# Ledger of designs, part 21: VHH binders against p95470

Target 1, 316 residues: p95470
Amino acid sequence: KQVDVHDPVMTREGDTWYLFSTGPGITIYSSKDRVNWRYSDRAFGTEPTWAKRVSPSFDGHLWAPDIYQHKGLFYLYYSVSAFGKNTSAIGVTVNKTLNPASPDYRWEDKGIVIESVPQRDLWNAIDPAIIADDHGQVWMSFGSFWGGLKLFKLNDDLTRPAEPQEWHSIAKLERSVLMDDSQAGSAQIEAPFILRKGDYYYLFASWGLCCRKGDSTYHLVVGRSKQVTGPYLDKTGRDMNQGGGSLLIKGNKRWVGLGHNSAYTWDGKDYLVLHAYEAADNYLQKLKILNLHWDGEGWPQVDEKELDSYISQRLK

## First folded at step 4 (VHH)

Design a39 (framework vhh_sonelokimab_d1)
Fold by ESMFold2-Fast, scan of step 4:
Structure a39 (fold): chain B 316 residues (1-316), chain A 124 residues (1-124)
Amino acid sequence: as target 1 above (316 residues)
Amino acid sequence: DVQLVESGGGLVQPGGSLRLSCAASGRTFSSYAVGWFRQAPGKEREFIGAISWSGGNTYYAVSEKGRFTISRDNSKNTLYLQMNSLRPEDTAVYYCAARSTPYSKYLDSAYDYWGQGTLVTVSS
């Protein structure tokens, strides 16, 4: 059976790949070859104690992780939220190793990084992704709907915003000025992820709607900047913070809801990691790892045929 | 990856109580958020409530708050619905459902796995 994931992110410790996804306590799988996957653990045995205070409609699922290795530690960022609301927070939990057999294996929750509050914030504090710039400064991109995707500078411990705070708007779609700030609105953009390659930072974003089976319209767009803070410009030179975004991959008859990607360079090769819903299999969300290629102008490309040829195996 | 089978339905008198069970096959039941739905004759399927994978969080449709209680036992791969103060309008086929996704952004649920249902009739 293929691995069932939503919002996948990966890292490697030694010769073992670890896969993190939306789910109970954040679901963790491990693999030696990125094809054959074994259930490893959940980062949380019980939900964070602060979750219901931030999000009264929270139902226990932790969303949209990112995993980041920094100074010998693994930082797992996660989202606490509820459908259609920006009563949300991004938290972080830390471990010295991802191997559950290690005597050093222990997830330590460091609590809330940022929180969004309805009527105060025109953003949603979910969908974190971590990027280090060329000076070693670490940043978090995040966001969903409302006023779009944001980037802010993290402190030295990677547990909260730096002081003084530095924030940037990196991507957005138009939202009606008549829409109440408490409502998500129609700006269907979320799930930022930034990959640094060559002279550029590439910002990937998911446009459209996930989470509706065959009615999902999720697809990936990209833009790039020589500075991590933007502006991120698409292939036509349009700013992603002004509705720009160049199509990278979209759904077809067999695969729908393609999105919430991460992107990596491993052993000199570049990869796009995402979920896709298979129409023939009741729209179950499946892990896809695609080769990421680059055209003559330095833009990323993927081969849609790999949606059919990459087949993960879940080991018991 | 989970199969669900409801049980415990039947005929009950108004004002009575009934406990429904939902047995899951498969080793990953504790990895799913699960919920209860019902469908009365001639009506659309209605959400009753849900419980998180750990059992630490529950939420209910406003109309069912206070009369129905959801619980789970992950060691037994079983979900429960305790129904109290039953009324004739509670007559319906009751379904348990499990989801691997957290929430639909535009619908009440994105449940991937459904049981076959168990009939509850509230009548004298």
Scores: ipSAE 0.005, ipTM 0.351, lowest interface PAE 10.0, mean pLDDT 87

Design a40 (framework vhh_sonelokimab_d1)
Fold by ESMFold2-Fast, scan of step 4:
Structure a40 (fold): chain B 316 residues (1-316), chain A 125 residues (1-125)
Amino acid sequence: as target 1 above (316 residues)
Amino acid sequence: DVQLVESGGGLVQPGGSLRLSCAASGRTFSSYAVGWFRQAPGKEREFIGAISWSGGNTYYAVSEKGRFTISRDNSKNTLYLQMNSLRPEDTAVYYCAADRTPYSKYLDSSEYDYWGQGTLVTVSS
């Protein structure tokens, strides 16, 4: 009954929790308690018509969603890509409700938000995450490998970059200037997520490699800024856009490949949501929801023992 | 280690149905996610669908919406692919494959550890 997920994000409508993950058409689960999950739906029954034009090797799997509620609509951001390529795009589809039994339930695709093109762009247009700043402006962070993680201002309907455009580089690892721009390279950083807490925005990023079973090196780092645009500084004061990042959590002998987190405040408590591979279960990917604590200097902390205690289950 | 053997392929008319089976040997089948791929002449291997170790989660290529259903029976160490409304374009060698980490973000045939030899499906009048 264990819920198998990769790249989990969550939201709540009424008293029902919804979980979105990488999969065909984006896989959607629902739960009343965040422990017992049932299959709800997929957001796409048919591939986006533009997908193979952007990504010729696209195979119908949509990656790394984010879900954002804004002015009576749910915005589901998704990635169209192919492994090892930056022939990619982030798209958005909207719905009035997440309840499939509602007569108002219908996903309406709004098309491409941003596209990366090899040789033109030194970034990969995947792994979107939405953050509203303290003035109500909405931003998207995104990116994987290449030249790192970017943030840009969204327009008023959240479907395109704002005009005039505003872009920021928020995190990167060193990449050789001699490498061809079409290659992903060795700058192993992806999956940005920003949480606003107190006076700070906290940028979480996944460093290393997922998706290699016991050889996965995925782990989470964090930095913070008083401005959503950065600079995001780690605990030592090093800019994440210059290789900075403070370790939040890494794997151990039981749990490997920890990463691709989201983070939330629910009912006055803070949570880190991620996937992890269980070594004893042949590295099967599992949903983890951990309490997010804060130290005396305002830095996030998690208890690794909670990896063993949180077990998600699926109703049959 | 696990060894996979496909069966159930053959000739079928357009609009027909076939059920493919993949029999696993070894004690570890219930610990693996398993999937189906196909390869038509002159084309690369194409992902069809995958199912988690428990059978609780299924993943499909979006283009296969509603036509194909993947299932498993861990007590029989067997994976199934139910194929309906078959078209000439579905003609291919169908492979089952096993992986410990069933996901689609970095989907590639290279992510699967174990492969069967394939079973031929021909859709023709």
Scores: ipSAE 0.000, ipTM 0.164, lowest interface PAE 15.7, mean pLDDT 86

Design a41 (framework vhh_sonelokimab_d1)
Fold by ESMFold2-Fast, scan of step 4:
Structure a41 (fold): chain B 316 residues (1-316), chain A 125 residues (1-125)
Amino acid sequence: as target 1 above (316 residues)
Amino acid sequence: DVQLVESGGGLVQPGGSLRLSCAASGRTFSSYAVGWFRQAPGKEREFIGAISWSGGNTYYAVSEKGRFTISRDNSKNTLYLQMNSLRPEDTAVYYCAARTPYSGKYLDSGAYDYWGQGTLVTVSS
């Protein structure tokens, strides 16, 4: 049985890999080899106390985590939302260790980082991803549909926007101005993730629709910038905040709905982590870890055949 | 897809007036709601005022209402801020910003998609 994930992110503590994904309380798996995975825990036993106030239609599933290690602590960012709504918030919970057997193991919720409110905000406060710039300043990218993907500077504690606030629009697809601001619209873009490599920050985004089995159109695009704040330009020089994005990978007959990636450098090698739905297995969402390599102009590439060769195993 | 360029900043004495302009380039300026924000050194970004895509609705920060007037000319792709009775505490970099139209709150800087580079206004002596 392969590991069932949506929106996977990873980190390492000692010799153990930890995988976080969308689910009740955020689902956590551990592995020694990034292939064989054992259920570890969930970060929340009960929903955050503020969740129903922000999102009245919240159903208990926490979405689209990101995990970030900073000054001896693990910061787990998570989304509270409901399908088709921007009644949403990104929260953060903190732990000293990811090992449930440790006496120091305790998730401590720090509450809301940002929230979106219909009619006030033309963005959706979900799909967080954390990036530190080359000066050590920490930023959050986030967003889904509406007016696109945003980036803002985090405070020193990584729990709130910095003061004075600094915000940037980093990617968007065209949205009809005839649509009510309460509607998600047709600008099918979400799930930003930024990887710093060499002289560039690379912004990955998921275009299309997830979560529709064989009707899913999810695929990954990329752009890059020498500044974390953008502009993120695709291979043709088009700004991602003006509809730019260069295709990195898309689905085929076997694998559908590819997206919601994270990306990492581990032991000098680069990796793309995402979910994909296997058509032959009723479109069940599966973990994929692919090697990320670079062309002569510094653009990321993946080998589509690794979708078939990476096979996760769920242990007990 | 709009680019914004502010102009009209400069040095002015207390009690004086300035008119800032924000010139927009791009397809659909008349489809955006646009606003003015300012930021003084060491302070947070502050909302000043905004105007709907048609010019039919204006929104002001309570502290600036009556002293500042926002307007737009869609035929010239230009946004204006008329500032009267200026005070030393009005010294700041002034930014114009654009977003798709909405009838909700205009004061959230995170809701604006496009930003100018800013123009410095100094109110001194």
Scores: ipSAE 0.000, ipTM 0.106, lowest interface PAE 20.8, mean pLDDT 87

Design a42 (framework vhh_sonelokimab_d1)
Fold by ESMFold2-Fast, scan of step 4:
Structure a42 (fold): chain B 316 residues (1-316), chain A 123 residues (1-123)
Amino acid sequence: as target 1 above (316 residues)
Amino acid sequence: DVQLVESGGGLVQPGGSLRLSCAASGRTFSSYAVGWFRQAPGKEREFIGAISWSGGNTYYAVSEKGRFTISRDNSKNTLYLQMNSLRPEDTAVYYCAARTPYKYLDSGAYDYWGQGTLVTVSS
């Protein structure tokens, strides 16, 4: 059986790869080779006690994690939300190790990092991704629909916004000014992830709709900036915060709903990690790890054939 | 992968109560959010409600809130629907369903479905 994931992110501890995805308590897998995966753990055995206060329609699935290693700790960011609503929060839980056999293994929830409230916020506090800039300052990108994707500076503990706060709008699609702020709207953009490569920060975003099986229109776009705060410009020079975005990958008849990527440099090689729905397997969401290449102008490229050749295996 | 089998349907009088069960395969049941749907003859399938993987959170369609209660027992790989104050319009085939972890509305993206169990509310 292939690994069933949505919104995958990865990290490495020693010689072991760990995969985190949307699911009950955040689902965690481990692997020695990034192909053969074994169920490891859930980060939460019990849902966060504050979840229903923030999101009355919360259904227990924690969404769209990001995992970040900083100063001897693993920070797992997660989303509490309900589909179509911005009654949402990004929380963080911390562990000293990802190995469940270690005596130091314990997830300790640090609570809410940021919360979005309908009518107050024209953004949705989900889909976090962490990036450190070239001066060592740590930032969170996040967002879905509404007014687009945001970036803010994290405090030294990585548990809340820095004081004084610093916020930037980094990507958005057009939203009707006549639409009530409580509505998600038609600006189909979410799941930012930023990778630094050479002189640039690359912002990946998912455009379109996930989560509709064969009707999913999810695909990945990219832009870049020499500053983590933007502006992120696409290949034509259009600002992602003004509707810009250059297509990276969109899928085909076999693979649909491609998106919610992360991107990494591991052992001198660059990778794009995402989910894709396999049409031949009832559109079940599958892990894809693709090699990330760079063209002569420094733009990322992937080989669509790797959607067929990367096949994960779920070990029992 | 999970297999679902509903049971507990039958004929009940208006105002009566009935408890439906949904038995699941043992391997991965605790990893799914699971829900109840119903379909009356000639009507579209209607979402009743869903329960999180841990049982800590429940969703209900507004019209069923207060009359129907969803619960689960992961140790028995079983989902339950307690139905109270039944009305003739509750007559339908009731389905249990499990969904993979999608960022989807509760009424969508269910991957595994039972065969259904008929509930008839009639005097």
Scores: ipSAE 0.013, ipTM 0.404, lowest interface PAE 7.8, mean pLDDT 88

Design b01 (framework vhh_sonelokimab_d1)
Fold by ESMFold2-Fast, scan of step 4:
Structure b01 (fold): chain B 316 residues (1-316), chain A 125 residues (1-125)
Amino acid sequence: as target 1 above (316 residues)
Amino acid sequence: DVQLVESGGGLVQPGGSLRLSCAASGFTFSDYAVGWFRQAPGKEREFIGAISWSGDSTYYAVSEKGRFTISRDNSKNTLYLQMNSLRPEDTAVYYCAAEDYYGSSKWYPSEYDYWGQGTLVTVSS
């Protein structure tokens, strides 16, 4: 059976790759080769005690993780939310190692990083992704629908916004001013991820709708900036915070709902990690790891035929 | 054994109304997000609407908002779809579905392992 994931992120400890995805307690898989995957653990055995206070309609699933290694710790960011609402929070839990056999292995929840509250916030506190700038300052990008994608500066412990706070709007699509602030609206944008390559930060975003099988319209767009705070401009020079975004990859007849990517440089090569729904397998969501190439102008490219050639395997 | 059983389909004239029911058994209904899908001849199954485990959150396909209303009664283990102002293009087999615990659809319930057999709705004069 192939590995069934939504919202995949990865990291490496020693010679072992770890894959984190949306699910109960955040599902963790391990691999020695990024092809053959074995269940490792979940980050939470019990739900965060604050989850129902923030999100009264919380259904037990933790969404859209990001994993970040910093100063001897692994930081796992996760989302607590409910369908169609911005009663949401991004939390963080830490571990010294990802190896469950280690005596140092234990997840320690540090609680809420940020919380969105309906009517107060025109953003949704889900879909975190961590990026360090060229001066070593760490930032979080996040967001879904509403007023788009945001970036803010993290404190030294990476557990809270910095003081004084610094926030930027980095990408958005048009939203009707007549739509009530409690409603998600029609601005179909979410899941930011930033990769630093050469002199540029590249912002990836998922446009369209996930999560509708054959009717999913999810696809990836990109823009870039020489500064982590933006503006992120697409290939035509349009600001992503004004509806810009250059197509990176979209679905085809076999693969639908391509999105929620992460991106990495491993052993001198660049990779795009995402999920895709296979039409021939009842739109089952599958892990995809694609080579990320660069054109003559420094824009990322992927080969969609690699959707067919990368095949993950779930081991016992 | 998990079962979802749809009922309430049939022939209705354009402009008419129907209420579909879905009776759930074999799982803890109140712990699951559940939804309605339809499949017209020659087309793939499409999302109509979903409701969270508690009933506090609903999500609809944009084209159906205002004509269709999803609701649930956890005391009866039953999901409902109220369909008003029906059109010939609403002719389809309607399915109820329950979300897999390991699946996550975020905004939309796409990770459904449990499906009913469907109920036919025909809108014709």
Scores: ipSAE 0.000, ipTM 0.150, lowest interface PAE 15.9, mean pLDDT 87

Design b02 (framework vhh_sonelokimab_d1)
Fold by ESMFold2-Fast, scan of step 4:
Order: structure tokens, then sequence, then C-alpha cells
Structure b02 (fold): chain B 316 residues (1-316), chain A 125 residues (1-125)
């Protein structure tokens, strides 16, 4: 049985890998080898008390986590939302260890980091991802549809925007200015993730639609910048905040809905982590870990054949 | 190997009550939103109600609100439907269903991926 994930992110504590994904209370798996996975925990046993105030259509599922280790703590960011709405918030919960057997293991929710409100905000407060710049400042990228993907500076304890606030628009697809601000619209872009490699920050984004089985059009694009704040330019020099984005990987007849990636450097090697829906298995979303290579111009590349060769196993 | 098995159906008189159970196996039940549907002869399946993975949130079809109560026991991997003040028009096969989390719960709230075999409820004198 392969690991069933949507929106996967990973971290390591000691010799153990931890995988976090969209799910009830955020689903957590652990592994010693990144192939054989064991259910570990969920971060929430009960829904956040503020969830239905922010999102009246909230169905109990927490979306699109990111995990970040900082000064002895693990910060788990999560999204509260409802499909097609920007009645949303990104929250954060903190733990000293990811090992459930430790006496120090306890998720402590710190509440809302940012909230989007229909008609006030032309962005959706979901799909967080954390990046530290080369000066040690920590930033959050986030966003889905509406006015695109944003980046803001986090405060010292990583629980809210810094004061004074600093915000940047980093990627956007065209949206009609005549469309009501309460509507998600046709700007099919979400799930930013930033990886620093060499002299560049690489912004990955998912274009298209997830969550529609065989009708999913999700695929990954990339751009890069020498500054974490952008502008992120694609291979043609087009700004991602002006519709730019260079294709990294898209679906085929066997694998559809490829997206919502994270990216990492582990033990001197670079990896792309994403979900993909397997057509032959009723479009079940499966964990994929692919090697990330770099061309002569410093652009990332993946081998789509690794979608077939990486096979996760869920242990009982 | 996902399996949902309904039980508790049968013949009841108008105004009576009945409790249906759905036993789940082959998946981590506490990770899934689950719900109840029914199908009367010659009609499409209709939604009755759903309950979130934690049990903290419930959703009902307007026509069933107040008469039917959905609940779950994650320690027993079981979903329940308490039906009160039953009417002849409640006669149907009742199905337990689990949302395949990412597809159904995120975009197709009216579509479920895993279904039980159904249990017949007949309301007549």
Amino acid sequence: as target 1 above (316 residues)
Amino acid sequence: DVQLVESGGGLVQPGGSLRLSCAASGFTFSDYAVGWFRQAPGKEREFIGAISWSGDSTYYAVSEKGRFTISRDNSKNTLYLQMNSLRPEDTAVYYCAAEDYYGSSRWYPSEYDYWGQGTLVTVSS
C-alpha cells in the first residue's frame, strides 16, 4: 500500500524523516529511509476553535502544511479554508520534537498567522511555505488563485508578520479586474515553495487545477531570483508576477495532478517532493520523491520516469 | 481493502425510530469524513448527512435536519445514523460512504469514493 498524501512536506529529526500532508489534523508519517513510512500522528486531535469563524464552510480537514525547524522548535504551518473561497487563515502549531514517544512531544497551537477575508483581500491565506534568506531573516510565501502568490517577512518568533510589515507579490496569473473580489477567478496558481540553490532562490508554483481526479490539470513551474523578495524570472526572462513560469513537470496518461511540491537538499543531493494521482489506481494521490538535477544554466530538472520508479510503502 | 458494512436496517412503523451502524475497516477511519446517503426505488441516491473526521462538525440535508442525527465513534471505527419520527417516504436502502479525502472533500462534496453495500429501511404499518 503506497503512502496516500496531498500537499507533502518533509523534515528530519535525527535519523528519522517526517512527512506532513493535508489531512485530519494534518497527517504525519515517519520513515528511516524515505521509502517505508509508518503513520506517526496528527498535529490536532480536535479542530482549531477559530476555524469556523474564519471559514464557515470548513469541513474539518487542515490543508497544505509546511514544517520548519528554528531555534530548537518545529513550526508546523497549516491552512483553514473551504474550496473556492478565500475565507481562510494560516495558523501555526509548535513542538519541541517530532518523536511521539518523547516526554517533550506536545503540539501547542499558537493560532492565526494571517487571515484572508472576502472582498477585503484579493488573495487567499493558504499554502504556506517557509524560507530563510541568506541573512537569516525568515519569510513566508503563500497564496492561491485571486491575486496570486505573496511573500511576507515573519516576526522573530515566527507566529505573525514582522513589524513593520514587509510584503511582496512574487507570482501571479492574469485576473480580470471586472471580476468580483469574492470569486477565486481563473488565475490558476497556488502552492509556492522556495528553495535556495547557489546564488539563486527558486520559486516553484503549481499551475492549473488539483482535486478533480482525471480532470486535474496541475503542473509545476519555476522561476528564480538572486533576492528572496524577487522578482522571480522564468527561463525567458518573464517575471512570474507578470504571468511568467517555466515548466518543470506535468502529468501524463499514468500520472495526473502533479503539484504542490516542496524541495530540499539532503546529504548534498537535491530533491523534489510532490503528490501525483495514479490513473490506474482510481487517481489516488501518492507521494513522489524525485531527484532534482540542474542544467548548465542552473535550472532545475526532473526525470518523469522516477514517477514510476519511486514507490512508497505504508507500514502497519 | 477498504470496507464499509452497514447494519441496523429493518421494518419500522411510521413515527418510529431506528439506529443504523456502519463498521469501517481497511483504512484509518479517524482520518476520513464519512456520511450517509439513501436511495429509494427508481430514484437517484440522495445525501442525508456527513460528519467530519474528528466528529466535531456535522452537515445535514435540509429535509432531514432535526429528525436524523449523525455521529461516530473513532475508537470503534463506526459511523451511526439515528433516525427519529420516521415516515413512509424514508423507505430506502441506506448507504454509508467515506470521502476519499483529497478528491471528494476538497472539490466534490457530493461525491464519495468508498461505499458500503447498503441496508434496507422499510417504514410501513
Scores: ipSAE 0.006, ipTM 0.334, lowest interface PAE 9.8, mean pLDDT 88

Design b03 (framework vhh_sonelokimab_d1)
Fold by ESMFold2-Fast, scan of step 4:
Structure b03 (fold): chain B 316 residues (1-316), chain A 125 residues (1-125)
Amino acid sequence: as target 1 above (316 residues)
Amino acid sequence: DVQLVESGGGLVQPGGSLRLSCAASGFTFSDYAVGWFRQAPGKEREFIGAISWSGDSTYYAVSEKGRFTISRDNSKNTLYLQMNSLRPEDTAVYYCAAEDYYGSKEWYPSEYDYWGQGTLVTVSS
């Protein structure tokens, strides 16, 4: 059985890899080799007490985590939302270790980082990803549909926006100005993730629709900037905040719904981590870890054939 | 062997009340969001409402007007639907269903992995 995940992110503690994904309480797996995965834990045994207040239609699934290690602590960011709504919040919970056998193992919820409110905000407070800039300032990218993807500066505790607040729009697709602000709309863009490589920040985004089995149109695009705040330009020089984005990978007959990536440098090699739905296996969502290569102009490339060669397995 | 078994259906007069139960076995019930659907003769299967894995959150179809209440008892592995002020239009086979927690962000019937056999509710004099 392959490990079944949606919206995967990873980190390492010692010689153990930890995988976090969308699910009840956020599902956590562990592995020694990134191929054979064991169920480890979930970050929440009970729903955050504030979840239903923020998102009245919340169904108990915490979405789209990001995991970030800072000053000896692990920060797990998570989304509270409901499909098609921007009644949403990104929260953060903290742990000293990811090993459930440790006496120091305890997830401590720090509450809401940001909240989106319909009619007030033309953005959706989900799909967080953390990036530190070249001066050590930590930023959060986030967003889904509406007015696109945003970036804001985090405070020193990484638990809320910095004061004074600093916000940037980093990627968006066209949305009708006549559409009611409470509607998600047709600007199918979400799940930002930023990787720093050399002199550039690379912004990955998922275009299209997830979560529709064989009707899913999810695919990954990329742009880059020398500044974490943008503008993020695609290969043609088009601003991602004006509809730009260069295709990185899309689905085929076997694999559909490719998206919600993270990206990492491990032991001097670069990797793209995402989910993909396997058509031959009833569109079950599979973990994919692909090698991330760089062309002569510094653009990322992946080999679509690695979708067939990388097989993650769940161990008893 | 995963099973969901509905019970509590029957004949009830308009304006009456009925409580349906769904007994779950063969899986860790407390890890799953679960919901109720119904299907009237000659019509598509319709979502009624759902309850989160912990029981802390409920979501109802917009047409319910507060007449139906979903609850769960994880210690008994049981899902409930309390139906009040019943109407002839509520006549249907009622199904419980459990969603795979690796599943979707949607409450579509196609996103549910485990289904019961259904229990018939007839609202008539």
Scores: ipSAE 0.000, ipTM 0.309, lowest interface PAE 11.2, mean pLDDT 87

Design b04 (framework vhh_sonelokimab_d1)
Fold by ESMFold2-Fast, scan of step 4:
Structure b04 (fold): chain B 316 residues (1-316), chain A 125 residues (1-125)
Amino acid sequence: as target 1 above (316 residues)
Amino acid sequence: DVQLVESGGGLVQPGGSLRLSCAASGFTFSDYAVGWFRQAPGKEREFIGAISWSGDSTYYAVSEKGRFTISRDNSKNTLYLQMNSLRPEDTAVYYCAAEDYYGSREWYPSEYDYWGQGTLVTVSS
C-alpha cells in the first residue's frame, strides 16, 4: 500500500523523517529513507476545544499542516475550517520531540494564531507555511481563494502575529468586485510555500481545484523575489499578486490534482514534496517526493517521470 | 482489506425505535470519519449523518436533531445509529460508510469508497 496523504509536509529529527498531512488530528508518518513509511501518531487525540466555535461546520479533520523547528521545539501549524467557508483559523501545537517513544513526547496546543471571519476578512485563514528570512525573522504565508495569499511576521514565540503587525499580499488571482465578501469566489489559488535558494525566495502556489477526484484541476506555479515580502515575479516578470505564476508541474492522464507542495534542501539536494491522485487507483491521494533541479536562470524544474518512479510504501 | 458490517435492521411499527450497528475492520477506525447513508426504493442514496474520528463532532443532513443520533465506540471499532420516532418514510436500506481519503472535505456519497452491504429497516404496521 502506498502512503495516503493530502497536503504533505516533512521534517527530520536525528536520522528519522516525519511526514505530516491533512487528517484526523493531523496524520504523522515516520521513515528512515523517505520511501518506507510507518504510521507514527496523530498530533491531536481529541479535537481542539475552540474548533466548532470558529467553524460551525467543522467535520473533525485538521487540514494542511506545516512543521517548523525553532529553538529546540517543533511547531505544528494546522487549519480548522469547512469546505467553501472562510470561518477558519490557523492554530499551533508544540512538541519537544517527534519520537512517540520519548518520555518528552507531548503535543501542547497553543491555540489560535490567526482567525478569518466572514464579511470582516477577504481571506481564508488556512494553508499555513513558515519561512525564516535571511535576518532570522520568521514569517507565515497562508491563504485560499477570496483575496489571495498573505504573508505576516510572527512574534518571537511563533504563536501569533508580531507587534507591531506587518502584513503583505503576495499572490492573487482576479476576484469579481460584485461578489459578496462571504463567498469564496472563482480566484482558484491557495497553499503557498516559500523556499529560500541562493539569492531568492521562491513562492510556490497551487492553482485550480483540489478534492474533486478526476475533476480536480490542481497544479503548481512559482515566482521569486530577493525579499521575503515580495514582489514575487514569474518568469515573464508578472507579479504573482497581479495574476502572475509560472507553471512548474501539472497533471496528466495518470496523475491528477497535483499540488499543495512543500520544498526542502536535505543533505545538499533539493526536493519538492506534494500529493497526486492516481487515476487508475480510484484517484487515491499519494505521496510524491521529486528531485528539484535548477535551470541556468535559477528557476526550479521537476522531472514528470518521477511521478511514476517514486513509489512510497506503507509499513503495517 | 476494509470491511464494514451493518446489523440491527428489521420490521418496526411507526413510533418505534431501532439501533443500528456497523462493525469495522481492516483499517484504523479511530483515524477516520464515518457515516450513515440510506437508500429508499426508487431514490438515490442519501446522507443521514457523519461523526468525526474522535466522536466530538456530528453532522446530520436528513434527520431532525433528537430523532436520529450517530455515535461511535473506538474501543470496539463500532459505529451506531440510534433511530427514534420512526415513520413509514424511514423505510430504506441503511449503509455505513468510511472515507477512502484522509481529509475528505465534503459529505457526498461519491467520497466514500468503503461501504457495507446494508441492513433493511421497514417501518410498517
Scores: ipSAE 0.005, ipTM 0.299, lowest interface PAE 10.3, mean pLDDT 87

